# VH-VL binders against p56860: the designs that were tried, part 4

Target 1, 255 residues: p56860
Amino acid sequence: MMTAEVRTPEQGGGPLTTEPRAPRSAPGHADASAPAFGPETDPRDIIRWALAAHPDLLMPSAFNLNGVVLLDLAAQAGYRGEVVFVDTGYHFPETLATRDRLESRYPELTFVTLNAGASPDDGQTPPDLYASDPDACCAARKVDPLQRYLKEQGPSALLNARSRDQASTRADIPFVEEGGARRRVNPLAHWTREQLEAYAAEHDLPVNPLYFDGFLSIGCWPCTRAVKPGEDARAGRWAGKGKTECGLWQGENKL

## First folded at step 20 (VH-VL)

Design o1
Fold by ESMFold2, fold request of step 22:
Structure o1 (fold): chain C 255 residues (1-255), chain A 120 residues (1-120), chain B 109 residues (1-109)
Amino acid sequence: as target 1 above (255 residues)
Amino acid sequence: EVQLVESGGGVVQPGRSLRLSCAASGFTFSKYAMHWVRQAPGKGLEWVAVINYDGRYKYYADSVKGRFTISRDNSKNTLYLQMDSLRAEDTAVYYCAKDFYDLSRYFDYWGQGTLVTVSS
Amino acid sequence: SSELTQDPAVSVALGQTVRITCQGDSLESYYASWYQQKPGQAPVLVIYGENNRPSGIPDRFSGSSSGNTASLTITGAQAEDEADYYCYSRDSSGNWLYVFGGGTKLTVL
C-alpha cells in the first residue's frame, strides 16, 4: 500500500512515504530507472511518481500557459512544495499580477520569488545589455539566481512545464531527463497547445492577460512581442536576436 | 445585467479635491480589474487609471500621477477615484470601466459617466 | 511614452468599404483595440487582439495591422456605423500604460 505524508504550505514540508526507485542508470539508460510513460499518460500520474521518487522535488515557473497548467495538475497530484519564480527586473506587470493570482488560488503551495525587488536600473547589469547581449542579460538576471538557489537547496529533481509542441528545439524532450546536476521531469512533454488551452479554460485557471493580445510565449518585456498571423508560437521571443531558448536548458547553465 | 453607476461629480474650484465612486453590480466585482477613463467636453477619450482585482497594482496616466488615487472596496463592490489638486484641464466626464479580465486593457462595460467641472 | 495618431475624419458612401487607420511605434509589438462611440453614449469595444470581435459586433467589422499601422475595416458601411472610432494600445512595455488615439469621426454618406 502506498502512503503519502502531506507537507504544510508554510515550509517545504516532509517526505513522501513511498518505495524508492532503482538507482540512477549509466549514460544511455536515462529512462530505464523510470516507469514506462507514453504520450497518453495522465500528467498527474507522472507527477505522483516524481513525488514518490523525489520528496525534495522543486518546481521553477515563469507562469506561462504550460507553467500554469502544470501548477494546477501538480496541486491535484499532491504537490505541496515550492513554486520558484525569478524576478529579473524585466517582467511584464501582467506576469507579476498573474503570479499573485496563482498564489491566492493555491494557498497550499509556497511561492518563492528570487531576486525580489529587481528593476532595470538596479545595477545588476549594464542598462543596454538586454538589447546588445540578451544571453548575458538572461544569465545574470535569471539563470544565475536560480542556479544559486538550486545549489543551496539541492533538490534531486525538478518539475518542469516544457512540452514538445512549444518549439522545434523542444521536439524530443522526454518525460524524464537524466544528465546535468539533477533529474528533470516534464509531465506535459506530449501535450499540445490545444490541450493546454482546453485544460486552462475548463478549470478557469489564472492566465497572463497578454494572451488575449496575441502573445503566445511571454518572457521579459524587452524580448517579447505579439505573435503575428502564421508565425511560430515562440516567434515573439527574442525576435531579431537569433535566440529561441532560455539558457536554463542549454550549455553550461543547464538545470 | 452588468451595471456601473458613477457618482460624486460636481463643480469645484482649482486646487480643491473631489472623490468619485462607482457602484458595480451584475458580475463578480473582485474578479476583474477596474478603470477610470475621462473625456473632456467635445474631446477624445483619455485613460486615467487602473486597479487590479485585489488592489495590489495601480497604474496612472502621467497627466494625473501624484494627484489622483484609485482604490476599491471589494466587500462593497465599489471603485473610487480620489482627485486632489484639481486643475481646469481635469474638467471631463469620468467613466467607470470594467476590464474583461485582470489588467487585460479591454473595457467590456462602461458606466454613463459623471461630470467634473473645475472652474474658478 | 508613444502616441497613437488617427485622421480626424473619414467619409464613406453607404454600402462601401472604409478603412480607419491608427499609427504608432508600439504597434509593431502590440495590437490595437478599437472602440466605437456614438453621440451621448459610452464607447463600445468592437475589435481587440489580432482580429477578435466581442459578441454582438457585426462581422462587417474587422481589424488588421501591418508595421506601425493598425486598421479598422468596415465592409458594407451602414448608416448606424456613423460614429467616432478610437484606437487604444500599449504605450510602454515596462509599465502598464495604455493610450487612446485622438479619434476618427466616420461619416456615412
Scores: ipSAE 0.565, ipTM 0.810, lowest interface PAE 2.2, mean pLDDT 83
Fold by ESMFold2, last read:
Structure o1 (fold): chain C 255 residues (1-255), chain A 120 residues (1-120), chain B 109 residues (1-109)
Amino acid sequence: as target 1 above (255 residues)
Amino acid sequence: EVQLVESGGGVVQPGRSLRLSCAASGFTFSKYAMHWVRQAPGKGLEWVAVINYDGRYKYYADSVKGRFTISRDNSKNTLYLQMDSLRAEDTAVYYCAKDFYDLSRYFDYWGQGTLVTVSS
Amino acid sequence: SSELTQDPAVSVALGQTVRITCQGDSLESYYASWYQQKPGQAPVLVIYGENNRPSGIPDRFSGSSSGNTASLTITGAQAEDEADYYCYSRDSSGNWLYVFGGGTKLTVL
């Protein structure tokens, strides 16, 4: 029997829960100083600090390899909040199936699907817009629903799965990013793809099966391809469009 | 040792039904997607259907959609294919195939196949 | 279209290198996997993803891709490599739908 290595990018969908946590209108610990973390710091220690400093912490996820590993580490570190996924109507079926496997594995977490029931033909955007103008399509189907939810919930921090190894655009991300509408915590900032793969294999984590097809960053099917040898993990996103990040990580107060 | 043993093949008339079974052993059946792949005599391979590890997701080739139903019983380690409204073009050896994950599409183990012949 | 096109047959001299090709629009976005089938036997997976070999597959088998073409390369072909070879990949839609190529018969001279 062959042993396969595990590789995954970000996604999710589906309407599974109606039990959201209370709105995050209460004061948090947004001004608490972050400890000096290092490349060897256990991500669970970073997450425990973030939970203490930010009781209103939220975790957006598209269920790629980084996101799945973070989700497991967060659950171990005591995270019991929401895992927030945006249904764009263009996710691979494998991504939705991965979300369902993760929900079954972590009943202690609340999986929130924004824009549930979205489909390419639902009239939110013209057909083929995602292929011809991915920025406009992404703004309407992913960025806007997430931004509305974050404005409504008002979290003082987000728990993100970004790592420096994913792309050149991420090479200098810190463990804690200040500024913008909220603090961004990156517990996996210094983990390599090899460390993430080893962790997922050791813990038998559900991963997106497109990972076995060389998809190292999985978005929606119209703009996602397998990466070529030697490319950044995100090189398969928006191939031929000159884009390596979605709008969730751009702009003054988008995330 | 992974083993997949298909059964239930035979000769049937057009328009009739047949149910195939695949008995699995040597692995944790409930962790993997399972597939049916067929091959008409002297012809190439055709993917037919997949069912994910817990049965929530099922997908079919267009040639069989609406006529075939894939299912599984994880308590019996058994994969099924219910074939209704059979046509002459459904004549083939039917293989069950193990996905090496869940919905990865890669078949690391195959059974030896069972022949279905649809003729008058 | 979601069709995968293979040449029906190819020959190689014993010990030489051969490429078996598979062409389709979806291969720009998805790697092909490759299955070997000997007469009267079930297929065997020989390459998946870009160039991963399952356990037990000799290192003379390798995979590659460029544009809308995927290739299986056998270096130092042996008599036992004589078989039908199928590429297998996803169509271009968002559906979970995968198709085999028509197959290539490899003859080892």
Scores: ipSAE 0.528, ipTM 0.791, lowest interface PAE 2.6, mean pLDDT 83
Fold by OpenDDE, look of step 20:
Structure o1 (fold): chain C 255 residues (1-255), chain A 120 residues (1-120), chain B 109 residues (1-109)
Amino acid sequence: as target 1 above (255 residues)
Amino acid sequence: EVQLVESGGGVVQPGRSLRLSCAASGFTFSKYAMHWVRQAPGKGLEWVAVINYDGRYKYYADSVKGRFTISRDNSKNTLYLQMDSLRAEDTAVYYCAKDFYDLSRYFDYWGQGTLVTVSS
Amino acid sequence: SSELTQDPAVSVALGQTVRITCQGDSLESYYASWYQQKPGQAPVLVIYGENNRPSGIPDRFSGSSSGNTASLTITGAQAEDEADYYCYSRDSSGNWLYVFGGGTKLTVL
């Protein structure tokens, strides 16, 4: 009666490949010298403060919902500076059309299109770089042009359309960020998507039509898809690539 | 009520030109992109062209690119399709369609269409 | 050129549920719209986005998407639902090209 010793197979605990935790972009340090803004603070008041403190303020925009809302609020608050857009060569026609509509609506603002006329075949990047290396693509076609322009213009602050509701990675965005090359002002930091939508509707703002088709965050067409109900607003950005930001707000190229 | 009324269809010989019109009413025409869509007899729908709200952006299907020109007159609430170098395969009912907004992917209103027949 | 494919014909018994599916690479990135066309009539938008119905469209019409597919579902088909149904979306090439599916003829039995 040979008792067959059932050798329990040693579950070789394969090394937990700690996927390198994407460096938590250090939440922009709240500028302690800025006024104590709160969730109930009118964004226009924040913008007025920013304009007073930084007359050379510039507003980069990709004309997403937040950007469109910010643009209107900024205009109301007395902003008369530049709206800086980077033409990557990969924008949706809807985005370009939205830009143009906004430009027509706000003649008091100066719309600046960087890298205007960019195309996939313009030699700036390999035509498939967006697929093989999205970071490099964004760096070359979006970040670098913007950085160059900002370096040239030398604004002391940027007016940004970022909000906490855009992504989990933006959950702690302050109204005013210090550090880096310049101050960053986020008047919409506490506005929800619902608030933004309501404002846009109330004021008949020219929102990119793709937004209503599930494109809650819109970038370049190769790297943007519609999101499904329940997904993060930025889930459609660089889907499957492990990338969540274009690089404007992270790392050495932080604006 | 939104109304779109196509006109200008007819019988033409190959190589000839034809201009279609679409009269729009019941909405602010100058706020919306407009499309042409065609349907060959007994066939499916084929997108032809789009023009954005102010006419600055125009896009065409490859099948008509270089031959067709989409345009609009916002003062007249009218959309146009100039069709040059017509071919037999261009035979279709041509619909004008209102964009849901400005260069969206949806057509919320359609005209009844106008028939274009290209035959020798 | 990204194509949208549909079954050319489907049938449904009166009061039953039918699903018409559209398939294409562009549908990974974009929602589809659905158009109903009855004989001798212009197309009518019935569904857009994930599941949006225009005013006047019965609630028995619904939309869904999964992967590279979009679907129009008619829950409780009526005789008047007999028509051709076309899906529509953008070409995935990034060009401003739009494409219709080949259409599905729905017969209500």
Scores: ipSAE 0.190, ipTM 0.700, lowest interface PAE 2.8, mean pLDDT 89

Design o1
Fold by ESMFold2, fold request of step 22:
Order: C-alpha cells, then structure tokens, then sequence
Structure o1 (fold): chain C 255 residues (1-255), chain A 120 residues (1-120), chain B 109 residues (1-109)
C-alpha cells in the first residue's frame, strides 16, 4: 500500500516523521523511551513526540493558565484527543465559563466533563468535608472520578500542564515522568509564569477571569483564595490546612 | 473610541415594565461581558446584573432577581435590561458598563446613564 | 449576602496621606477593587486585584489588605482627589455575586 508522507514545509526542509519510538518494555531498552529534551525545547516538539509514542494520549485539565496554554500548544502540535475535566460541584462559575469558551475555540478537541452537573449537595459527602478533611473531599469529588475514567480508558500517557515555576513543591518536575500506572508528559516543565502570560496574551487565549483578581491557582471555591503579597502561586490552595497538592500527582492516588 | 449610550429610561408607575437599551461602539462587543449598575438619587452604587460575552451566563443582584432580565444582541452591539414589576426602590440612574474581559467584574468603560423614575 | 462596610466620610489635608477602609468577611478571600466617583460623573476604576492601577491612575493611589479589611491609600492627596470612593468585591460564597460598599466621601482640605 502507498506510504503517506507528513511534511513540514520550509526552505529546503524534508518531511516530518511520525514514526513512534520503540514501545515501552522493548527488550534491553525499556528506559530509553524518551528523547533528551532540554530547557529550550519547544513544547510543541515534546507534544509531537508524545503523540507519536502514545496515540492514546489523554489531557486532564482544570483550565488554569498553564492548562489553557498547553491546550493551545497541543492543538497546534496536532492533538485531537480528549480534554478531561472533573466537575467537583465546587468550581467557580468563572471556571465553567472558561471551559465553555475553550470548547468553542477548539472544536477539533473533545471536551469530556466527568460528573457533569455536580453540586455541593451530592448525597455522598458531608457538607463541610472540604474544611474538615480536604484530602477526603478531593478524593471523593476529583481524584476518584478521574481515576475511574483513566482506568477504563487505559491511556499509556497523560499530557499535563505542570511547570517548575508554579510552586516550590513542583521545582523538580521532569519533561517525562516514568513509573506509576502511566507515563506523564510535562511539556511546559521549564516555562516560567512570564512566558505563559506572554503566550496567552499574544494568542488572545481564554483565561479564567479570577486570574486578574489575584487567583494564581484556581481549584474549588471553598479551598481557593486570592494569593497574598509574597506568597507562592499555590499558597491560596487549602490555606492553613497543610495541603499543597490535590493528590493527583502524589501518594497512592497518583495518576 | 469606546462609547456606551443608554436609552429607554423614563417615568413609570409601580408594577409596570420598562426596557433599557445600551448601544455599544468602538470595541468588539461580542468579546466582553456587560453589566448594569444603578445609583439611586443621592445614594451609592449598586451592581444589578451581568451577562457574559455570548449570553450563556447571567447573574443578578438579589434585589432584582426574578424581576429583571439582562440580555444582549451581538449582531446589533446592544445590551438590554428588561425591568418588570417595578418598585419605587428601583428609581435610579442605570449605567451600562463594559467588563474588561468576560465575567471579570471590572468595569473599564461606563455610559452616561439613563434615569428611571418609579412613582405613583 | 456579604456586606462591605465603609466609613461615610473622611478628610485629609492637601499633600497628606489618607487611608480609606472597607471591611467585610469575604475580603479574607477576595480582593476589593476601588472606584472613584466625582459629582455628576460615572465612576472610574482606580485599583483592582491586590494593587493594580489601570492606565492613567496616578501612582499616589495604592491598595492593600489585611484580614477582612481592604484599604485604599492616597499618598500626597490632591484637590482633584476629592470624590466618593467605593470598594467592590465578591460575596463570601463561590457564587457570582458582587457588592459595593456604602461609599466614603473624601474631602481634601
């Protein structure tokens, strides 16, 4: 059968290859699956590699600034898969409106909302669980629904928007994380907030309007406040509760 | 130059209805949320309602919920406020205000206002 | 419904510093923005977020917050700063509901 070429035109340029790297678990080279990416690597090149290596790639998002920038870069790089959002019942109205703006802007992507229409009174959790046990609240309303979906879909990798500049707890995030149930790809690992803001402004991306009111990391409204002067971007998340991450990336519930 | 021009104000009896309009020009109307803010004579400001850029999300102050309806026609660059079951307490200058984004709550441009007087 | 409380009036001598305050429970989680209104005019946004000034607002205007109190500070007050000042913020729920404070009349002496 005739071979189709994928081409990226330029002065004297050759065809763009879509050949995937060797499958995971190949004998004698299981640990050589990703290229050596560096701090100056274009995130779109990382995404193109991830698409070739993982055609089942899936993108979870809560539509923070990083996630919005990643979504645009991924669409440019050829991502046509799912953008998976969990409705916790506690999202700000602005977050839901941002999702709708992104869906309208990227009709080529499939926006999947888990637990669509969720409410604070879900009949399953105490009304004050977010205050008394935020880990249990996140587990019930965010982590567990996402884990169930990922187990059913079985993706070999996730495309994630984390960057080292988001918080001290993320300072060592690599481009590609091995281990766990699946590979995790962080194309924005080395981008700064300034680069993300500049990109979003240049491309007129829909962003959550709470960002303009000092909400530098936006989760559920009971666990999110504006960041105070001198604090890390994520300091408004679970303030005073000793929690810095929602459990999606740490512990036994890690994606 | 950005311009917001309110119209439709007047004197009405309690229990009646009015429809306010705001004609927008000098910016891409369909990119921004739009607001109504009112000010009773000699009194402070009161936020009344917002509609997001495509009209999917609408929010109201408790004082007008169930009686007022905000709407927009992006093809005519026009914002509306349908005011039903008017009360004397609704007497105010009604300002059309442009959000600087979508649902950001910050008003970067205001109209001159239109006076609504609800009186027997 | 969350309430924002402001003193009805405050005075400052020309060239001196004045602080206009706004109190509300929601201000522990949400910044106030500040609007200036001169007689017969529409309001003008002077501070939003923590301490952002829109284009054209003089450097003498600044915002701050502590606990449930937001403050607008005018350093080196000028005669033209005489106006009503309104704080504006979200209620304490996650719903999209915003309220103005009652307003503070600033008199520059």
Amino acid sequence: as target 1 above (255 residues)
Amino acid sequence: EVQLVESGGGVVQPGRSLRLSCAASGFTFSKYAMHWVRQAPGKGLEWVAVINYDGRYKYYADSVKGRFTISRDNSKNTLYLQMDSLRAEDTAVYYCAKDFYDLSRYFDYWGQGTLVTVSS
Amino acid sequence: SSELTQDPAVSVALGQTVRITCQGDSLESYYASWYQQKPGQAPVLVIYGENNRPSGIPDRFSGSSSGNTASLTITGAQAEDEADYYCYSRDSSGNWLYVFGGGTKLTVL
Scores: ipSAE 0.659, ipTM 0.851, lowest interface PAE 1.7, mean pLDDT 85
Fold by OpenDDE, fold request of step 22:
Parts: C-alpha cells; structure tokens; sequence
Structure o1 (fold): chain C 255 residues (1-255), chain A 120 residues (1-120), chain B 109 residues (1-109)
C-alpha cells in the first residue's frame, strides 16, 4: 500500500496576490436556536442533533474530501438517508468512480444521482456554455436539478460538508445556518484540511484521486484546475472567470 | 511483488482481430484501474485505453475508439484488450499498466509488453 | 488534441544538473507525471504531482511546474540516468483523455 504521503505544501510566503476580494457572500445567519457547538465538538454529535431535530435530513455531495469525510461521519452517527449527487455531464471520471466506491462502501445509505448519464452533448445546454456563461451553465446543470429535487423531497434541513478552510468566503460558516428554504448543518465547519486528510487516511476513505494531483476542490472538468502550493483551495474553480461559487449557496437560488 | 504479464501478441494481417491479456499479481487487482499503453517501434509512448476498478468506466484514445475494447475479469486478475479491424499503424509493443489508484492518471507499475505486428 | 511537447534530445555532463521540460495547455490545469524508459525496458514512474517521488526513485529527481509547463530536474546526473523521459497528463481537447509527450532522449556525457 503505497501511502501517498500527502506532502502538505510548505506555505512558501509567496506575495499575496491581491486577487480582488470576491464579494463576501452574506454568510448564512447562525441559527440562534441551535445548540452551542464549538471547534472541539465532535461532528458526530452535531449530526446526531441534526438527525433528531430533522429526521428528513438530506445530504447533498460532490464527493470532495470534505464530503467523503462527512459521509463517513454521518453513517457512524446513524444517518440512513439519501446522498444526493448531481451529474452535470461534466464531472471527472474520477469523481463518478469515487461516488461508486462510496456507494459500495455505504450500502446503508441511499445514493441518488440526479440527471444520471448526463453528457456535454445531451442538449441541456449549448456545448460551449461553460465557457461563455459559467453561471448559466451551473444554474442549468447543477443548481436547477438539485433545487427541483429538494423542492420535491422537501427536507427541513441539509447536511453539508462545507468548512471554513475551503475559502475566504467560507471563513465564517456556522455549524447551523438559518434562512432560505431550509436549515443547513455544517458539522465540519471547523475542521482543517489537515484534519480531514488525516481522518480520510486513518479510515481508508475513498478520496478522489485528483485530490492528490492538487485538485483541492473538484467540480466540472472544464471549470476545475489543480491549485499550486499556497493557493486557495478553490482557486482552481472557474479560474480566470471571476466566479467563485456554483450558486448553490448564494443569491435567490440558495439552497 | 507487483507483476504484470502481457500475452497474446503476434503477427496478424490488416483487418484481423487479436486479443491481448495481462495477468496481474502482487496487489488487489479489483481495487485499481488498469491501462493499456502502446509503443510503435522506435516511437514514443501512446496511451490507448483505461478501465476503472469495477469495469463500469472505459475510455479510449481516438486512434482506437470503435475498434478496441478494454475489459477485465477481477476474479481472474486479468486485463484484456480486444483489438478489431487492425491496421498497420497499430503495430506496437503493448504494455499493461497499473493505475496508482482508480483513474489517478499515474502508472506505478508496467508489464514488459507484448509485440503486435500488423502486416500484410 | 492538446499535445504535450518535449525537446527530442538533451545532454548533461556527469554530475551536472539537467532540466527536461514539457509544455501544453493542459499543464495549466493538471500536473504531469514523468516516466523513465531505458532501452529494452518498460517505463518507470519517476515523478508525479507537484513533486512526488515514488519509493525507490533517487532524490536527485525532482518535479516542478510553471504556467503551461512541467519540468523534471535531475540534480547530479548519473550515468544510469541516460534514458528516454516522457511526460504524461490530460488531453484537454474537450474529451477526457490522456496524452504522453513526445519523449526526450537524455544523454549523459
């Protein structure tokens, strides 16, 4: 078993390229009615609370490192609901394969793939929409399908894998978000990348192989690149397009 | 020790078919994607095809798409390449290569290769 | 198809440093892996990712990337390093494919 030593890139102090501060998406308001969780709170306890409060809880996932870790923790905590994935038609084979491995590993969970079998040529969007209008592409291929499904299922809460370390725009993500159509629970809000990596390694979780190639945040292949040491984990998402989020967590279409 | 042993190479006429096999040992075969890579005499390496760990995903180079079929039998620890409608340009040493994991884009082990010659 | 380009041949004096470079559009988004092939032998992985070295590969081998390029560096070249070197990465032609560079023949003088 060649343990790929994930060499933590040494933080070489390269000059802070002042990339224009992506507009601070209004942080989801912390739900004051939720228990006071802290950085030392076991994510499983947060998940147990969420399950008790929201038995109809659903878990959207793109099966990044955070998502894989959350899935394992959720299963341990007693989650037996759906893992909801959107096939945009532009996912990496590695991502789809990771999904399949997870599905095999967690038979107690129900994996739901929206738009299964989607492809660039399926007619859902123009072939070059991802390049000409990434927002429209994400809206059509990711956000809309998920929103429709969530509207149909009507969960009172979502279990999310978001963490503060993922991006500057997520630095203030609370454990429990209120507002919008439903509550959002973020059990991994305070977990660092190092903690996530360590957990995944310790439990031999099926992490997307692209992660080890510097793809610290993985989306659609036309809009995802590897990041270099010292870059933000999401710097590889829609690089050069001025887009930093898919639209799932911002604006009128916020989940 | 990881071992990959290719077989099935030989001399064939254009338009004929040939099936290559790769016997794998020394690792859990069913956990890893497998690749075929070929090298024409005196030329560089050319990626041919990949199959993921459970065979659900298969991808091919454009040069062989529609003519070659990659498959695997995990119960036998064997990788296959069915080559149909062979052409002279398919003449090469064919290597089976172990993926570092599952579609990781790295090959950590290679076989010694088997020679396929397509000649009229 | 997005091609990876390499110099066909480079030379290095014994004990000196040599850098082999691979260039291609895909390298802006993806890391390359490097393979060493000696005459009559199968290729061997020497570098992958930013600068990962498999077990058994000497520490004189290192990897780097910049812009649309990836580089393999041999610091203190040895006679046994004489070989063909291939870079490998994604084909960015719009389909999910793999592609090798054309290869670089390294001669150790």
Amino acid sequence: as target 1 above (255 residues)
Amino acid sequence: EVQLVESGGGVVQPGRSLRLSCAASGFTFSKYAMHWVRQAPGKGLEWVAVINYDGRYKYYADSVKGRFTISRDNSKNTLYLQMDSLRAEDTAVYYCAKDFYDLSRYFDYWGQGTLVTVSS
Amino acid sequence: SSELTQDPAVSVALGQTVRITCQGDSLESYYASWYQQKPGQAPVLVIYGENNRPSGIPDRFSGSSSGNTASLTITGAQAEDEADYYCYSRDSSGNWLYVFGGGTKLTVL
Scores: ipSAE 0.054, ipTM 0.658, lowest interface PAE 3.5, mean pLDDT 89
Fold by OpenDDE, fold request of step 22:
Structure o1 (fold): chain C 255 residues (1-255), chain A 120 residues (1-120), chain B 109 residues (1-109)
Amino acid sequence: as target 1 above (255 residues)
Amino acid sequence: EVQLVESGGGVVQPGRSLRLSCAASGFTFSKYAMHWVRQAPGKGLEWVAVINYDGRYKYYADSVKGRFTISRDNSKNTLYLQMDSLRAEDTAVYYCAKDFYDLSRYFDYWGQGTLVTVSS
Amino acid sequence: SSELTQDPAVSVALGQTVRITCQGDSLESYYASWYQQKPGQAPVLVIYGENNRPSGIPDRFSGSSSGNTASLTITGAQAEDEADYYCYSRDSSGNWLYVFGGGTKLTVL
């Protein structure tokens, strides 16, 4: 195992005077019914609505194409919140590098990396858990850390990059999902891969280079392969394992 | 036009050190990962090392790990390979290769290489 | 370490089709890129991803993949195609290494 010596920059830890972040007054859940959005609705308008309705909005991201596009659109729409990434310890170097590029490109956003510096050998999970029990691995390394953070932060809504074109399992994703611990907003619900690619190209967005090598959906390296022409974009996720989702959006641990 | 020009090759004794340089031009150097690839005389290509666009991530082949150090100076558009504790098996033409992007796993441009000979 | 294997040499008649294959466990997960190297020259990228050609590469070059294999196909081989061809991909052993195949010498007859 090549331990990439991540030389953690010696953060000269000047005492971050953590000024006690004033308790985010729980914005009253204005039961504002989501507007009727349509396929032609500009995602930025959806994001603007979401920001108005949910000023405490957070954006989880794994910095896939959709996530990168959403991040740019959100920034344009006035989002100034957190981009929350979970370091599972199994991310591709390309993913981490993409994160860093995005962080540099969008200084107006706060990038939060949960479990920063995680590794396969960090003891969070058995070294072979990703192979023997992918669900347990994802639960421990991705879902649980994110859930804990979200519970702590308590956002009233999440801004998500999911789209109907990502997988058959996402074919019916609405712009706004109700239920669970918080509202989920999917501004890109109707954007096609072609639209996403065109947008990313037009704006010279830092897309994960693996995308161009057929990794249309990128997760942890043990559980991600390139897809073949004609395959579902997520066919490369947990290929052969009978798993299609990490658990973030389904079941009892739904975000 | 993209140009990569390697320099610093030569003949050295085992155990000695050598530093290679690669001068890059014709593209925004600071946007791309850079690689070193070597080829022993009459042999195939061997990947040596990669450095991402800002130098935060470095990876090495096991054959050179602990002995070689890849680095870059984006202000000078220059890639470096510090080679310490050189061995006879390190004898090769060393190529500087431009990553297509940042750790994209393929090289769109190559230098002409610089020869390193390690011999007693 | 995940290795990529290639036939050391293949031949093709002028104007005919030849396929050079690369095999390795990493190819189940990753695409290969292909490099052409002529004597005394630096390698040149000819195919990347499933079937992407860089600018300037003739359309007679194509890529494909199946299972744990990647293939470079030259349809209508030309004399100038005589070269060494290397596949390249990631080592899937978890060490984030990259690996070349052993190379294939293509002779055009």
Scores: ipSAE 0.265, ipTM 0.717, lowest interface PAE 2.3, mean pLDDT 89

